# VH-VL binders against q8zy40: the designs that were tried, part 6

Target 1, 190 residues: q8zy40
Amino acid sequence: MIVGVVDYTVGNIGSVLTALKRAGAVPVVVKGVEEAGRVDAVVLPGVGTYEAAYALARQFKEVVLEKPTLAICLGMQLLFESSEEGGGQGLGVFKGRVERIKARKVPNIGWRYTHVVKNSEIIAEGYYYYLHSYGVRWGENEAYTAYIKLEEKYVAAVERGHIIGVQFHPERSGRTGLELIKRFLAVAKR

## First folded at step 23 (VH-VL)

Design t8
Fold by OpenDDE, fold request of step 24:
Structure t8 (fold): chain C 190 residues (1-190), chain A 127 residues (1-127), chain B 110 residues (1-110)
Amino acid sequence: as target 1 above (190 residues)
Amino acid sequence: QITLKESGPTLVKPTQTLTLTCSFSGFSLSRWGVGVGWIRQPPGKALEWLALIYYDDDKYYTYSLKTRLTISKDTSKNQVVLTMTNMDPVDTATYYCARIETYTDEGWYPFFGMDVWGQGTTVTVSS
Amino acid sequence: ELVLTQPPSVSAAPGQKVTISCSGSSSNIGENYVSWYQQLPGTAPKLLIYDNNKKPSGIPDRFSGSKSGTSATLGITGLQTGDEADYYCGTWDRSLKHVVFGGGTELTVL
């Protein structure tokens, strides 16, 4: 399976590429819509600033709606309607607003127990690695699949059809993350 | 000093509902990261975890008894209540409540341990 | 039925060392912190070890905990008559989404 990793030029995507390879995929870097159209699935990586990432990611909205998509951290955040960070505009794939998290320590960094409250073929309950200062506050939403507990509850994962967003970094989450990626690929090939 | 104390009927008839109350002091269930759990121990047998309620009202039940258990809290009264329906002689046991800690400087975890226990209350189910 | 496995009993003479094993799986001990509880005869359980190897205040240095892979071990050195009790391991199970205990180990001081 050929998986396109979108390059926002906002961070290092090497770890994502490596994780995809380990999971059995053939990752390719995607910088434009034309390239994205040629791959089987798309990954939106999650390192960088919101404004810079959105400027580049906005062109991929239709691709996300059409292709199996795994959005990671910042990538997930971009899928929502708005953000307190940057210019405020999101892709609007999911309802919700990205806001600065309330936590004892910001950014939230490290392994966190992720509560899965809705059945998922991809998202498994357990520990994942987080690195973020912003997030979506947990609430009633059919797309919200999992959360973590900081000073408040924040969305850890969202799902709608073939689109998966995770606030954590599966590529940095050891075996747990690798297994998640494998499950994503398995579902994506259907 | 932190204390927990179980209260409720000590004798229940089969098919009846058991209601136990855990009254605690020395801490608040509104405190971030804290929880209260229920554990039972049949005579001469091992500990069996039953249910847990967290500060934010999240609840977890042992899978085998999930349909029979209900846990709730009254933070203002420092009480946690466990309800168990359709009691059977096999449910005869000493029932404990205990405080559960989940927070350290390193973050939140679902379970670090039960650091303070009540003395337990013996419940006998008999016709 | 038991998710965590402990030996049913261990015994040793005063002054000796004993170890109690607790075997689980990747969904519990493998990824969660293990706690140990001491239950003296006729009393409620008492937290002995938490976070795999940490001790609450008041617990003697003779008690120790360790974890490796999907197993945990409780160690007791300088065994005393007062250590005669039942010992339980406990942890969170991800798959079951609840706390699990071992079957308990009866420690007899000879």
Scores: ipSAE 0.859, ipTM 0.926, lowest interface PAE 0.7, mean pLDDT 94
Fold by ESMFold2, last read:
Structure t8 (fold): chain C 190 residues (1-190), chain A 127 residues (1-127), chain B 110 residues (1-110)
Amino acid sequence: as target 1 above (190 residues)
Amino acid sequence: QITLKESGPTLVKPTQTLTLTCSFSGFSLSRWGVGVGWIRQPPGKALEWLALIYYDDDKYYTYSLKTRLTISKDTSKNQVVLTMTNMDPVDTATYYCARIETYTDEGWYPFFGMDVWGQGTTVTVSS
Amino acid sequence: ELVLTQPPSVSAAPGQKVTISCSGSSSNIGENYVSWYQQLPGTAPKLLIYDNNKKPSGIPDRFSGSKSGTSATLGITGLQTGDEADYYCGTWDRSLKHVVFGGGTELTVL
């Protein structure tokens, strides 16, 4: 299975590429929307600034809506309506606004227990690695599938159809993260 | 000094509803990372976890009793209340409340231990 | 319910060493911190070990805890008659989404 990894900024997607290879995918770097049309699934990685990533990611909105998509960290945040980081619009795939997290330490760094509140073929409850200063506050929403507890509860995962977003880094979350990626690939093959 | 104390009826009849109150001092349940749990112990038997409530009102119940249990808190009164419906002689036990810590300098975790326990209250269900 | 398995009893002479095992699974002991509780006759349980191997203030050095894979062990050296008690392990279980206890181990000092 061919998985396109969108490259907003050269040099920072190596761990995502490695994790996809370990999960059994054939990752390819995608630099423009014309290249994404030929891949089986897409990954929006969490690299760059919000402004730079949004400028590139907005060209991929239709691909995200059409193809199985895994959006990681900043990539997940781009799928929301807006963000305090960069003061800009998002792609509006999911309802919610990205804000600077309210936590004892910012950025939120390290392994956190992730609570899953809806049945999911991809997202499993457990410990994942987090590294972020912005997030979406938890609330009642059919797409919000998982949260973490900081000073407030924050969205850890969202799902709609074949579109999956996670605030954590599955590529840095050991076996738990690798199994999540494998499940994403298995669902994407259908 | 941190203390917890269980209170409520010591004798109930089958089918009645049991309400137990855990009154505590020396800490606040509004503090980030704190929880209070309920545990019971039938005479001569092992500890059985029942329910817990965290500072943010997240609640967990043992699966086998989830339809019979309700836990709530009143942070202004330093109290946690457990309600258990449809009591049966098999529910005869000593009931404890205990403080739960979920927090370290390294972050939040669901459970590190029950560091302070009440003395327990023995509840007998007549038969 | 045997989510966490402990031997029902152990015994040893004063001054000897004893260990108490607690066996679980990857969803509990394998990925979560283990705590141990001492329950003296007629009293409430008391926290003895937390975070797998750490002791609260006032717990003697002769008590120790460890964890390997899906098993945890409580060790007691220099056994004293005052150590006669029931001992319980406890941890979080991810699949059940709640706390679980072992069945308890009765320690008898000969």
Scores: ipSAE 0.154, ipTM 0.719, lowest interface PAE 6.4, mean pLDDT 89
Fold by OpenDDE, last read:
Structure t8 (fold): chain C 190 residues (1-190), chain A 127 residues (1-127), chain B 110 residues (1-110)
Amino acid sequence: as target 1 above (190 residues)
Amino acid sequence: QITLKESGPTLVKPTQTLTLTCSFSGFSLSRWGVGVGWIRQPPGKALEWLALIYYDDDKYYTYSLKTRLTISKDTSKNQVVLTMTNMDPVDTATYYCARIETYTDEGWYPFFGMDVWGQGTTVTVSS
Amino acid sequence: ELVLTQPPSVSAAPGQKVTISCSGSSSNIGENYVSWYQQLPGTAPKLLIYDNNKKPSGIPDRFSGSKSGTSATLGITGLQTGDEADYYCGTWDRSLKHVVFGGGTELTVL
């Protein structure tokens, strides 16, 4: 399976590429919509600023809506309606607002137990690696699949059809993360 | 300073519902990271975990009895209540409630330990 | 049936050392903190070890805990008659999404 990794030029995507290879995919770097249209699935990685990332990622909204998509951390955040960070405009794929997280330590960094409250073929309950200062507050939403407990509950994963967003970094989550990526690829292949 | 005490009927008939109350002092169930759990122990047998409720009202039940168990809290009264439906003689046991701690230094974890236990209440299910 | 496996019984003479094993899997001991509980005859369980190897206040240094892989071990040195009790290991199980205990180990001081 050919998987396009969108390059926002915001962060290092090397770890994502490596993880995809280990999971059995053929990752390719995607910088434009035309290139994204040629792949089987897309990954929205991300470590960086919301505004800068959105400026580059907004062109991929239709691709996200059309192709199996795994959005990671900032990539997931971009899928929501708005953010307190930057200009505040999101892709609007999911309802919700990205806000500064309330935690003992900000940014939230490290392995966190992720509660899966809805059955998922891709998202498994367990520990994943997080690195973020912003997030979406947990609440009633059919798309919200998993959460973590900081000072408040925050969305760890969202799902709608072929679109998966995770706040954690599966590429940094060892075997647990690798298995998640494999499950994503398996579902995407169907 | 921290104490928990179980209360409720000590004799229940088969098919009836058991309601146990855990009254505690020395801590608040509104404290971040804290929970209260229920454990039972049949005579001469091992500990069996039943359910827990956290400070934020999240609940977890043992899989085998999930459909029969309901746990709730009244933070203002420092009480946690466990209900178990369709009681059977096999459910005869000493029932304990205990405070559950989570790992607070590094963040939240599902289970760090049960650091304070009630004395337990013996429940016999018999006709 | 039991998620965590303990030996049913161990015994030793006063002053000796005993170890109690607790075997689990990657979904429980492998990923979560292990706690140990002492249950003296006719009493409620008491927390003995938490966070794999930490002791609550009042627990003697003779007691120790360790974890490696999917197994945990409780160690008791300088065994005393007062140590006769049942010992249980416990932890969280990710797959079951609840707390699990071992079957318990009966310690007899000869």
Scores: ipSAE 0.861, ipTM 0.926, lowest interface PAE 0.7, mean pLDDT 94
Fold by ESMFold2, fold request of step 24:
Structure t8 (fold): chain C 190 residues (1-190), chain A 127 residues (1-127), chain B 110 residues (1-110)
Amino acid sequence: as target 1 above (190 residues)
Amino acid sequence: QITLKESGPTLVKPTQTLTLTCSFSGFSLSRWGVGVGWIRQPPGKALEWLALIYYDDDKYYTYSLKTRLTISKDTSKNQVVLTMTNMDPVDTATYYCARIETYTDEGWYPFFGMDVWGQGTTVTVSS
Amino acid sequence: ELVLTQPPSVSAAPGQKVTISCSGSSSNIGENYVSWYQQLPGTAPKLLIYDNNKKPSGIPDRFSGSKSGTSATLGITGLQTGDEADYYCGTWDRSLKHVVFGGGTELTVL
């Protein structure tokens, strides 16, 4: 299957492309919304600046709503209502605000045990690699499927229909991350 | 100095509910990354992990006994309570509580070890 | 059936070295930190090794720990009669979502 990786033009998407290839997908770089018609699924990567990512991701909102989507780190954050990073807007797919995390060390870097509280065909409990300074506080929400524990609990994953967002980097999470990507592709093929 | 002490009945009858209290000092369950667990050991047998509770009230139970166990805490009293329903003679054991640490400078992990143990309390289940 | 497998017993003479193995799987030892516990006769267990190979204050340097793949090993050098005890490995299991212990190893100093 053909998977479009949105290129915000201000970051390195090589790791995502490599992980998708290893998971059995045909990744293609997408820089404009008109290219979305030929892809079976979309990835919003977690690299770049918030402003540049939002500007392009805004144009992809309808694609995200209609095609299987995996949004990674910054990409997940763009799906929320707003972000404290630069006081920025979000796409509003999920309720919640992105804020600077409260942790003993910021940014949150490294492997963290990710707690899954709802059944998911894609997100499995275990260790994933995190690299972020902003996140969404954990709370009661039907879309919030997983969290991590810092000084407070933060959303690690969200799901609504075919839209999956993760705060961690599955492309940098070894076998656990590769298996997540494979499950995403398998569900997307249905 | 960190200490934990188990208290509760030493003899229960089959089908009764056992309630054990772990009283501790020298640390707080309000501290990020800390937890308290319960472990038992039947006479002459191996250790069996039962349950744990973390500072943020997250709870985990051994899979085989999860319908019989309840763990709770009272942070202001420095106590953790374990309740086990429908006791049977095979549940005769020494019951321990222990402190669990989960944090490093590199992040949170679910378990690094049980670094301080109580002395244990022996519970006999007999009619 | 135990998730972590240890030999039931080991023995050696004073001054010798012994190793105690702990065998598991990818969901426990393979991805999580291993700890070891010493239980002297009639006493509560005591943490001996945490974080695979680290020792709490007061544990002699003749105790050591390591792991490779899905197995962990406790080493004891310069064996003393006071080391006679049961030794347990423990770790987290992701599939069970809780702590698991090995079946224990009885060390005899002959």
Scores: ipSAE 0.052, ipTM 0.689, lowest interface PAE 7.3, mean pLDDT 89

Design t8
Fold by ESMFold2, fold request of step 24:
Structure t8 (fold): chain C 190 residues (1-190), chain A 127 residues (1-127), chain B 110 residues (1-110)
Amino acid sequence: as target 1 above (190 residues)
Amino acid sequence: QITLKESGPTLVKPTQTLTLTCSFSGFSLSRWGVGVGWIRQPPGKALEWLALIYYDDDKYYTYSLKTRLTISKDTSKNQVVLTMTNMDPVDTATYYCARIETYTDEGWYPFFGMDVWGQGTTVTVSS
Amino acid sequence: ELVLTQPPSVSAAPGQKVTISCSGSSSNIGENYVSWYQQLPGTAPKLLIYDNNKKPSGIPDRFSGSKSGTSATLGITGLQTGDEADYYCGTWDRSLKHVVFGGGTELTVL
């Protein structure tokens, strides 16, 4: 299965590429919607600045709506309506606003127990690796699948059809993260 | 000093509903990282965890009894209430409430230990 | 069946050492902190060990805890008659999404 990893031109996507290979995918780097037309699924990685990532990612809204998509950390945040980071707009795929997190230590770094509140074929409850200073406040929403507890509850995962967003880094979450990626690929093959 | 005390009926008939109250002092369930759990112990038998409620109203129930249990809190009264439906003689036990720690400087964890226990209340289920 | 397995009983003479095991799985002991509880006859349980190997104030140094893989161990040295009690291990289980206890170990000091 061919998986397009969007390259924002900044940041390091090597860990995502390696994790996709380990999970049995054929990852390719994409920089535009034309290249995305050839892939079976898309990954919006979690590295780079909000501004640089949004500048490219906005071109992919229709691709995200049409193809299986895994959006990681910053990539998940881009799918929301807006962000305090850079005062920017988002793609508006999911309702909610990205804000600076309220936590004892910011950025939120390390392994956190992730609570899954909805039945999911992809997202499993357990420990995942987090590295972020911004997040979406938890609330009642049919797309909000999982949360973590900091000073407030924050969205850890969102799902709508074939669109999956996670605040954590599955590519850095050991066996638990690898199994999540495998489940994403399995669902995407349908 | 932190204390917890269980209260409620000591005799219940089969099929009735048991309601137990945990009244506590010296801490607040509105503070981050705290919870209260219920545990029971049938005469001469092991501890059995029943239910847990966290400061943020997240709730967990033992799988085998989840359709029979309800846990709730009243933070303003420093109370946690456990309700168990359809009581049976096998449910005869001493019921404890205990404070649960979920917090360290490294972050939040689902369970760190039960550091303060109530004295327990014995409930007998018979006709 | 019990999620955490402990020996039903152990015994030793005053002054001796005893260990109590607690065996679990990757979804509980393998990834979560283990705590131990002492229940003296006729009383409520008391926290003895938390965070795998740490002791609350007032717990003697002769009590110790450790964890390796999916197993935890409570060690008691210099046994005293007052140590006769039931001992329970406890932890979180990710698959069950709740707390689990072992079946308890009855310590007899001969």
Scores: ipSAE 0.161, ipTM 0.721, lowest interface PAE 6.2, mean pLDDT 89
Fold by OpenDDE, last read:
Structure t8 (fold): chain C 190 residues (1-190), chain A 127 residues (1-127), chain B 110 residues (1-110)
Amino acid sequence: as target 1 above (190 residues)
Amino acid sequence: QITLKESGPTLVKPTQTLTLTCSFSGFSLSRWGVGVGWIRQPPGKALEWLALIYYDDDKYYTYSLKTRLTISKDTSKNQVVLTMTNMDPVDTATYYCARIETYTDEGWYPFFGMDVWGQGTTVTVSS
Amino acid sequence: ELVLTQPPSVSAAPGQKVTISCSGSSSNIGENYVSWYQQLPGTAPKLLIYDNNKKPSGIPDRFSGSKSGTSATLGITGLQTGDEADYYCGTWDRSLKHVVFGGGTELTVL
């Protein structure tokens, strides 16, 4: 399976590429919509500034809606309607607002227990690695699949059809993260 | 000083519902990271975890008894209540409630330990 | 159903050292903090060890805990008659989404 990793040129995507390879995929760097159209699935990586990332990611909205998509951290945040960071405009795939998290330490860094409250073929309950200062507050929403507990509850994962967003970094989450990626790929092949 | 105390009937008939109350002092269930759990121990047997409720009202039940158990809290009264339906003689045991701590310095964890226990209340199920 | 496995019993003479093992899996001990509990005869359990190897206040230094992989160990040195009790390990299980205990170990001081 050929998986396109969107290049925001805002961070290192090497770890994502490596993780995809380990999971059995053939990752390719995608910089434009035409390239994205040639791959089987897409990954929105998660390091960089919101505004810079959005400027590049907005062209991929239709691709996200059409192809199996795994959005990671910042990538997930871009899927929502708005953000307190940067210009505030998101892709609007999911309802919600990205806001600065309330935690004892910001950014939230490290392994956190992730609560899965809805059945998912891809998202498994357990520890994942987080690195973020912003997030979506947990609430009643059919798309919200998992959360973590900081000073408040924040969305850890969202799902709608073939679109999956995770606030954590599966590529940095050891075996748990790798297994998640494998499950994503398995579902994407259907 | 932190204390917990179990209260409720000590004798229950088969098929009836058991309601136990855990009254505690020295801490609030509104405190971040805190929870209260229920554990039972049949005579001469091992500890069996039943349920827990956290400060934010998240609840977890042992899988085997999930359909029979309900846990709730009244923070204003410093009480946690456990109900267990369709009691059977096999449910005869000493029932404990305990404070559950989670790691708070670096974040929340599901289970850090039960650092204070009630004395337990013995419940006998018999016709 | 027991998810964690402990030896049913251990024994040693006063002053000696004993170890109690607790074996689990990647979904529990492998990923979560292990706690140990001491239950003296006719009493409620008491927290003995938390966070794999930390002791609450009032617990003597002769008690120790360790974890490696999917197993945990409780160590007791300088055994005293007052140490006769049942000992339980406990932790969270990710798959079951609840707390799990071992079957308990009866310690006898000879």
Scores: ipSAE 0.863, ipTM 0.927, lowest interface PAE 0.7, mean pLDDT 94
Fold by ESMFold2, fold request of step 24:
Structure t8 (fold): chain C 190 residues (1-190), chain A 127 residues (1-127), chain B 110 residues (1-110)
Amino acid sequence: as target 1 above (190 residues)
Amino acid sequence: QITLKESGPTLVKPTQTLTLTCSFSGFSLSRWGVGVGWIRQPPGKALEWLALIYYDDDKYYTYSLKTRLTISKDTSKNQVVLTMTNMDPVDTATYYCARIETYTDEGWYPFFGMDVWGQGTTVTVSS
Amino acid sequence: ELVLTQPPSVSAAPGQKVTISCSGSSSNIGENYVSWYQQLPGTAPKLLIYDNNKKPSGIPDRFSGSKSGTSATLGITGLQTGDEADYYCGTWDRSLKHVVFGGGTELTVL
């Protein structure tokens, strides 16, 4: 299956492209909605600046709503209502506000045990690699699938239908991350 | 000084529900990263983990017994309670509670070890 | 089925060294911290090793722990008759989402 990786024109998407290829997908780089119309699924990567990513990602809102979507780190954050980073608006796909995390060390860097609280065909409980300074506070929400514990609990994953967002980097999370990507592709094929 | 003490009945009948209380001092379950677990040991046999409750009310149960076990806490009383339904003679064992520390500078992790144990209470299931 | 396997028994003379192995899988020892417990006859278990190789205060230096791949090892040097006990390894298992213990190893000092 053909998977479009959105290129924000800033940052390096090489790790995401490699991980998709290892998972058995045919990754292609997309820069506009017309290119995205030709792919089977979309990835919003976690690299780039918030401003550059939002400027492009808002053009993709309808694609995200219609196609299977995996949003990684910054990509997940763009799907929320707003962000403290850059005074930013979000796409409003998920309820919640992105804030600077409360933790003993910021940014939150390293492997964290990720708690899954809802049955998911894609997100499995375990250790994933995190690298972020902003996040969404955990709370009761039908879409909030997983969290991590820092000084506060923060959203690690969100799901609604075919739209999946993760705060961690599955492309940097070894075998566990590769298996997550494979499950996303399997669900996307249906 | 940190201490834990198990209390409850020492003899129960088959099919009854066992209720055990872990009373502790020297720490609080309101502290970030702390947990209390229950472990049992049948006579002459190995340790078997049963259940765990963390400071934030997250709970984990051994898969084979999860339909029979319930764990809860009363933070104001420094107590953790385990209930186990439908007791059978095979459940005869010494039951321990123990404290878990899960804190590092990088954040929370599920388990580093059980650092303080109670003395245990022996429960016999008759017949 | 046993998730973590240990030898059922080991023995050695006073002053000698022994090692006790604990074998598991990638979902437990391979990615999680290992702890070791000493259980003297008739007593509750006592934590010897946590975080693979760290000791609580009061544990002698002759006790040590290590982990490699999906296996962990408890080492005891300078054996004393007071070391006769059962020894257990323990860790988290991601697939089961709970703690697992090994079957225990009975140490005899002859």
Scores: ipSAE 0.091, ipTM 0.698, lowest interface PAE 6.8, mean pLDDT 89
Fold by OpenDDE, fold request of step 24:
Structure t8 (fold): chain C 190 residues (1-190), chain A 127 residues (1-127), chain B 110 residues (1-110)
Amino acid sequence: as target 1 above (190 residues)
Amino acid sequence: QITLKESGPTLVKPTQTLTLTCSFSGFSLSRWGVGVGWIRQPPGKALEWLALIYYDDDKYYTYSLKTRLTISKDTSKNQVVLTMTNMDPVDTATYYCARIETYTDEGWYPFFGMDVWGQGTTVTVSS
Amino acid sequence: ELVLTQPPSVSAAPGQKVTISCSGSSSNIGENYVSWYQQLPGTAPKLLIYDNNKKPSGIPDRFSGSKSGTSATLGITGLQTGDEADYYCGTWDRSLKHVVFGGGTELTVL
């Protein structure tokens, strides 16, 4: 399976590429919509500034809606309606607002237990690695499938059809993360 | 000084519902990271975890008894209640409640341990 | 069946060292913190070890905990007659989404 990894202007996507290879995919760097149209699935990576990332990512909205998509950290955040970071506008794929997280330590860094409250073929309950200062507050939403507990609950994963967003970094989550990527690929090839 | 105390009927008939109350002092269930759990121990047998409720009202049940168990809290009264339906003689045991800690400077975890226990209440199920 | 496995019994003479093993899997001990409990005859369990190797206040230094892979170990040095009790390991299980205990180990001081 050919997986396009969107290259935001500032982010290091090397770890994502490596993880995808380990999972059995053929990753390719995507910089434009035409390139994204040629791949089987897309990954929105989690490194970069929100403003810069959105400026580039907004062109891929239709691709996200059409192709199996794994959005990671910042990538997930871009899928929502708005954000306190950057210009404030998101892709609007999911309802919700990205806000600065309330935690003893910001950014939230490290392995966190991720609660899966809805059945998922891809998202498994367990520990994943987080690195973020912003997030979406947990609440009632059909797309919200997992959360973590900081000072408040924050969305850890969202799912709608073929679109999956995760606040954590599966590429940095060892075996658990690799298995998640494998499950994503397995579902994507259906 | 932290204390927990179990209360409820000590004799239950088969098919009846058991309601146990855990009354505690020295801490509040509104405190971040705190939980209260229920554990039972049949005579001469091992500990069996039943259920827990956290400060934020999240609940977890042992899988095998999930359909029979309900846990709730009244923070203002410092009480946690466990109900267990369709009691059977096999459910005869000493029932404990205990405080659960979940948070350190390293973050939140589902379970660090049960650091304070009640003395337990013996429940016998018989006709 | 039991999710965590402990030896049913261990024994040693006063002053000696004993170890109690707790064997689990990747979904419990492998990923989560282990706690140990002491249950003296006719009493409620007491927390001995939490976070794999930490002790609550009042627990003697003779007690120690360790974790490696999917197994945990409770160590007791300078064994005393008062240490005769049942010992249980406990942890969270990710797959079951609840706390699990071992079957308990009966410690006898010879």
Scores: ipSAE 0.866, ipTM 0.928, lowest interface PAE 0.7, mean pLDDT 95

